# Designs tried in a protein design chat: VHH binders against q3afa8. Part 38

Target 1, 265 residues: q3afa8
Amino acid sequence: MDKASLGIGIFDSGVGGVTVLKELINLLPGENFYYLGDTAHVPYGSKSKEELLILGDAIIRFFLKLGVKMVVFACNTSSAITLPILKERYPVLMEGMLEPLRKNMPAKAKVGVLATEATVKSGLYQKKLMETNKFQEVYMIACPQYVPLIEKGIVSGKEVEEATREYFEPLLKEEVRDVVLGCTHYPFLTETIQKLYPKIQVIDPAAYVAREVYRKLKENKLLGENGGKVQFYVTGDEKSLKNLGSLYLGYNIDRVQKIDLEVIV
Below, E stands for the ipSAE of ESMFold2; O stands for the ipSAE of OpenDDE; V2 stands for 0.75 times the mean of E and O plus 0.25 times the DockQ between their complexes.

## First folded at step 22 (VHH; framework vhh_nb_b201)

Design j2 (at its last look DockQ between E and O 0.85; V2 from the best seeds 0.82)
Fold by ESMFold2, look of step 22:
Structure j2 (fold): chain B 265 residues (1-265), chain A 125 residues (1-125)
Amino acid sequence: as target 1 above (265 residues)
Amino acid sequence: QVQLQESGGGLVQAGGSLRLSCAASGFTFSSYSMGWYRQAPGKEREFVATITSGGNTYYADSVKGRFTISRDNAKNTVYLQMNSLKPEDTAVYYCARVAVFLYYGSRIYPEADYWGQGTQVTVSS
């Protein structure tokens, strides 16, 4: 078997990873993708480091059984907390959300980041941003309401707007104009955010991730040519993936396979 | 090179007042948030007050209503006016430049990237 013909595994806690998948499909039309939404365990933002490592380990083992040349951590929480550790446990190529953002973000005096509680508490996201010397001040906003709402298909309306006003209040007070979507779910909320705050520049790092995946595959002589297939998996409910995921991708997700992760206790 | 120089510490009776000053150099002072932290013997350094580059102020619960942070951008100086001092306020007080703000709802956790050398404040009963 030619390693370049192996697929790319992509995982998220739920539907959010399709925002990264869309960019990957567009940039890498010759690749086969396996998308896993760990919907039995969403949201990841409320989980401990230990829980996330157990789940991440099981997900990587699942992808290895499918035959992958690379695993994309399409979850900012997992990218910050688990990728650095799991990278040392497995020889497969890995890419996440944090390093592509760090490399590609232009310099700003102030930057805001909307993120999960786990991402903020890890300390790793803000540390990586400050290490760039591109920012004078970094404003990390924990957004615990967002992923649960998005996974229920609620991406607009009063409940989302009230949460958004709460999260943006400190950013507005400090005149922060550039705001990073520090969770792969949050692009589903871009229209709502822009409706409320049209002068805020919303930054989605998904395109940066796709560029880095391309670069790594090219550098390792692993670019595929005759792919273009996407297979979808969930561990629990599939509704948000089929509904919101299909809408965002611009085509129907017709088959989703439910799996049980082999968790090592 | 970022430098922060505290002054104004000393010995004061409970109920008294002190005014701390911090002269800043080596960066564009008006563009950065500033803060005060303190460390009592055998304890971890703790947040006291911050004033953002936009002039907004935040205080630890233990000092709220008694301490006032202010800044003079023309003089590159941040101040801490400390009133109604208690023996529990005894600590080394550090001026700091704040670079990271963590927000959990209405609660904020400012994190400093540069520190002064500290000035001792001793409140006697």
Scores: ipSAE 0.758, ipTM 0.902, lowest interface PAE 0.5, mean pLDDT 91
Fold by OpenDDE, look of step 22:
Structure j2 (fold): chain B 265 residues (1-265), chain A 125 residues (1-125)
Amino acid sequence: as target 1 above (265 residues)
Amino acid sequence: QVQLQESGGGLVQAGGSLRLSCAASGFTFSSYSMGWYRQAPGKEREFVATITSGGNTYYADSVKGRFTISRDNAKNTVYLQMNSLKPEDTAVYYCARVAVFLYYGSRIYPEADYWGQGTQVTVSS
């Protein structure tokens, strides 16, 4: 079997991962993709390491059954907690949300990061950024209004703009010019943010992920040539994926297959 | 190597004033935010004040209006002017390089990546 003809698995706890999928599709048109939203077990941020590993194992096994050559962790939590373990456990290429950014982002004196409260509180994101020695100052902005708005399909308009103005106030005060989207949902707001602040460089980690995925596939001679298909899977509710995913991807997601993860306890 | 050295601590009566200084070396001082923290006996280290590389200042509520943080980039020094000192201000004061700022609405949490050895400030009643 030509391993290069195998697909790429992408998973998230919800719909946020579609932002990563979009970047991958754009950069890798020759690939087939399997997207899995683990909506039955969201949120991941409140789960223990043990629980996340159990889910992670099940997810990887699911993808392996489908036949994948690579798995992309389009989840910040999984990228940080389970990916380092799972990559040693399974003989499949893996990539996450944080390492591509860390590795490839250019040095800046100041950087802003929009993130969920949970992400900011965890301390992991800023720690990892600082370990690169690329930044003198990191400004982490908790953005509690964003995910609820996005989940409602509100990605533009007065409410989003007002929230954005609030969140960007300290960044502007400190003359931060580079702002990282530290949540996979936030790329839904890129257009709105850019409209409000055209001089700000909005950095989507998904772009870095896509480039790194390309690099790894190329390095391993696993680039596909005849792909272009995307299959969608969920473990729970499919509504968000269908609605918001369609909105972001720019086409209607008509088919979502519900699956049960084989959890081994 | 990053070095931070505090000075100016000592014994002062309530209502008195002290000025702390911190000499920094081993990094481009003007590119970094600086701050002061303090730790009283039996208590956790707490944030006191910070001044960003851009010159913006932030203070703990307990010291607002009494303490002033400033910096002299030419001298690679950060200062803490402490006025109207109270016995509850008694602590070891630490100079710090502040690399991370966490924003939760109107609340700011500065995080340091390097610390000085500290200088003792004692305020007697």
Scores: ipSAE 0.855, ipTM 0.957, lowest interface PAE 0.3, mean pLDDT 94
ESMFold2 (binder alone), look of step 22: mean pLDDT 88; pTM 0.889

